# Ledger of designs, part 14: miniprotein binders against q8pzi1

Target 1, 353 residues: q8pzi1
Amino acid sequence: MNLLKTQLKGDRVLAGKEAVAELYKTGYFGRPKDDGLELSLVEAAYLQSRGKLDIELEGKLLGFRAFFEQASLRQQNFELKYIVYKDLKERGYYVQPSAADFRVYPRGSHPGKSAAKIFVHVLSERQPLSVKLLQESVASAENVHKQFILAVVDEESDLTFYEIKSASPKGEMPEPFPAVKADATFLEDRVIAWDAEASGALYSRGFYGKMLDPERLQLSLVESLYLFSRGVIVVRDRKGKIFSFDEFVEKASEIEGSFLRKYSAYKALRDSGHVVKTGFKFGTHFRVYRKVESIEKIPHSEYLVNVIPEDYEFRLPVMSGAVRLANSVRKRMLFAVEKGEEVEYLDIGRVKM
Key: E = the ipSAE of ESMFold2; O = the ipSAE of OpenDDE; V2 = 0.75 times the mean of E and O plus 0.25 times the DockQ between their complexes.

## First folded at step 2 (miniprotein)

Design y2 (at its last look DockQ between E and O 0.01; V2 from the best seeds 0.00; counts 0 for: pae O 17.9 > 1.5, off the site)
Fold by ESMFold2-Fast, scan of step 2:
Structure y2 (fold): chain B 353 residues (1-353), chain A 96 residues (1-96)
Amino acid sequence: as target 1 above (353 residues)
Amino acid sequence: SPELEKKIMELSRKVYELLDKAEKLGDPELLRAIFELADLVMELLKTGSPEEARELAQAIQNLLDEARKLGDEELAREIDRLAELVQRLKQEIEKR
């Protein structure tokens, strides 16, 4: 019917008191101020596209294209935010634009019935995402008890939503290693433990490595350093010289990229009561188990883990691929962020809105 | 600094507790001012700047005035306590 007359001013669209009754009280669009209504640029564009309002700039009526172009000049990533806003509105959500991009109400709820429970952050698939900024955004949302969702817009304007949360995984293993001692040798790119009794205990009770035969255990380099640092194994070179911790790290780092970073995460997970399997069966650094009682009855791993540095920048297609892989094998995807002496975790999963 | 960031995070929690309570109770009269305050706290957390701290101090004073006009003494006392926290944060950031 009658279109509401509004005025574009700065990064807002201003409407009179009629808009409070027609847009805010019916659909919770905008924010009442004085006797009028302030609309965000994405709300105004959406409402204009639905024939609900006319937008003027300095006395000149703007068509949808002209307004969209003005909004793009006035707000960073306006196009992406509009795509996400429109999608959420068409799914039936009530949405409030905010400094976090969007606050979203639970499905079937609205302002005045319940609090918003979801913060949605909008990114282009092409935009690199700093882990530091991501952790800060997740912490900010969790601090106020909101779910943090990342909305990724690809080149074709298709949307994928990811829930991202901090994690502090705790395993249920009573201790990370059995009370044994073994002699071991560093051979090319692996470590072999030679003592049959100790090898059997490390494998069947500690769930370390892989038995080559009943007498010998093959250990990954991160497993070896973990056991070596605790005095469980003594590692020698082919000539019988015992490695120091630093000598082991130096040699392992020449063979395996990001060795120390992976070791820090491996150590943290083992120390927190998990069984951790190395190797690239699923293309990740680790498979992690909360509890293993028997080598013959190993349960499904709970997490796949990729270790990244604190200055890492996600390429969103890579993140998407990792999450999709974990989901396809019914596991959660953890990114272990190495932060000096500490390791922090991000749990990333795809969600359906 | 980590200590400053922790204080801004605490302020953010209190502001969102107020916002969530107002939304659940269906009181729309203060919602715009509280939404604006919440947005300013998020910007302050990102920037740590004196300019954002000054805008936040002004916004919370405006919210306090609105609460007093409604005659809600409990709400006015809660906002006044938040205003004290904002004033201390502003002073700390300005000392930088």
Scores: ipSAE 0.418, ipTM 0.788, lowest interface PAE 2.9, mean pLDDT 86
Fold by ESMFold2, look of step 4:
Structure y2 (fold): chain B 353 residues (1-353), chain A 96 residues (1-96)
Amino acid sequence: as target 1 above (353 residues)
Amino acid sequence: SPELEKKIMELSRKVYELLDKAEKLGDPELLRAIFELADLVMELLKTGSPEEARELAQAIQNLLDEARKLGDEELAREIDRLAELVQRLKQEIEKR
């Protein structure tokens, strides 16, 4: 007869025992406590907007605007969370506010029938996203066998959902080092290997560099350091003096931004059996192939890779752009996070809920 | 320490797997205990703090009580085993 009367208290809305039967047992809203029902602020706003309950604060009945303003003061990101909650509910999902922002049940399921399978975290497009915190959140979700989805709310309250996963890419290339030794020279901004037989082997069997002519191989700086550090090439300056590892890094760093970080990812990907080439035309550091059998039949690369430091903070429009571009060319977008001597990967892709 | 973090991850995984299994029973009081414990598992994974560990230890005892009220002896035994592990982990976290 009368609408359910509730009370705003702190960052929760408290309903009486009749709400357990009317809201919890039928729609799984809130959490039963004592003889009543405790609702989150987003649940209460949603239910109020659908005419299911009235909300009081200190004896004063709050209309939707007044309650919404109070909820905004009491919970960080309340508006964003409400937008995402409402959208998922309207799509037909059972959604439970939780420490992870939302636990979401698969389609056709609900609490008590199966477990929630999806954790959704809510951010504004304007908020920076710490890679460290993101890695921790993804690892936690994967540890308990849940999909991690980032819901990004833009300036006009439109939603974009990203699935974020850890990745361990493995290639299928045989041993990455042809059994050759070659002399090379570091010129202005690239390295040339001179021996025809060694250059041909590196190019046709290892898929390093690009033949400058039938006898000579041009190598990128990361390719050069990789081959040099493995004793496959010796790199000299124009006067014949051999570079040390540190001298090479110093010179290459003057030419190429983030050189050592890019090298760390290049090395990790090559060591994992991949062919790694520049991703410049895709706006990324690398494009990566799982397997290349011949230079005459180059397959599509599997991944685009950007390398970032462990203390990186995503700007969400930049992340969105990289993911969108990778999707447009049917590739997976990986972010290689430098962790000391190791690299850890995040696979970020757009998903439709 | 890395060793303690790994122990937290392993126990959290085992606890959450049990919660997912128990949720399918569909009992309202069990569901309430499950949801509270699920939140605390994720908080412990995030913080590794003594406070979250103490709350987790209490919450798993509450879940055990609900399982016993249902008369599900197998579930109660599984929860009891995990409760023992949670108590030991709590003590280890409190030392650091």
Scores: ipSAE 0.743, ipTM 0.918, lowest interface PAE 0.9, mean pLDDT 90
Fold by OpenDDE base, look of step 4:
Structure y2 (fold): chain B 353 residues (1-353), chain A 96 residues (1-96)
Amino acid sequence: as target 1 above (353 residues)
Amino acid sequence: SPELEKKIMELSRKVYELLDKAEKLGDPELLRAIFELADLVMELLKTGSPEEARELAQAIQNLLDEARKLGDEELAREIDRLAELVQRLKQEIEKR
């Protein structure tokens, strides 16, 4: 087999005019540049491993090992990108290296036949993932009608692919709360509503809180503020003084440092017609239902929701655990990103590529 | 280990299934106990610590006791199966 002679130059491998015909036109490798072909390091390594390239550096022929070591020095995460590239190629995808790691074409498609439909970003499980950068990447992909896939490489070089989407969850509850009023007291870390009729209605029709007894409803702090802000409950201290909203928020924030962030998401979910159950420390802040008909017929929750700040950095093992859990129970894992008064949602799901 | 993680994830799945069943029953104490259990399963998944495994083992026993108090034999049997799984996981973690 006539090996194509190529040269390692910077972070690229340069091939001659013959490579355009042999690699680009048939295999869609590299990019034509001038009279030749420019290969990415991962493409070059892949082609070298298949016995298609001779790669020289400063007149010295590099074997696969030597080239791989040089490529690793020249490109951050080269080895991880190579693993993902190789896997995708072996799965029968056409893969084009890009600034966003890879553009992937549907099986049976190639450059010139259709647009790439998938952007693949590669990360080690040890690398933090900025939520902001992730949202920007997802938005950029969606703006061009592409899927965003995160390829996570673990310590054993196993691959897990996640599809990340923007989400705008909508519930189907006709009303967020029943037309009742109750007096309530803030006790330690919870609020108790005292009116039996209103408590019963909030529980059975609003799906708020937990009945302490047939006459008293225990509400979480987020539920309480939500109901209080709408005039459904009046919240008093243990001395009978009515809280201001600011005093309530202050006291709640002393108990739970992330209270306001959780509340923003809770409010957004309830306002969008969902039933939201709090206190699910399933590694998630909320379990969310699109519709609940009765307290006796609570359906499976559709969403698990974690609330994160705008400047949050994912630890990929933690994210992976949450997504795997949600997927195992046929739920979607939503991350509610707090942006001041607004909440944006990321839907993260494991995909089989 | 990947195998241990898989077992913990399977346990977590079963706890969530149990939670969905318990929600239909509407018993608040049962739900509380299951939530606590699920928290501990998640912490165990994150940390793999023997301490979390011990706490989990206690939580599942408490849940079993609550289910028995309710007189739901089917639920108690399901929880007992989970308790056995938790004990096996605990032993596996303690041997590392």
Scores: ipSAE 0.000, ipTM 0.142, lowest interface PAE 17.9, mean pLDDT 88
ESMFold2 (binder alone), look of step 4: mean pLDDT 84; pTM 0.811

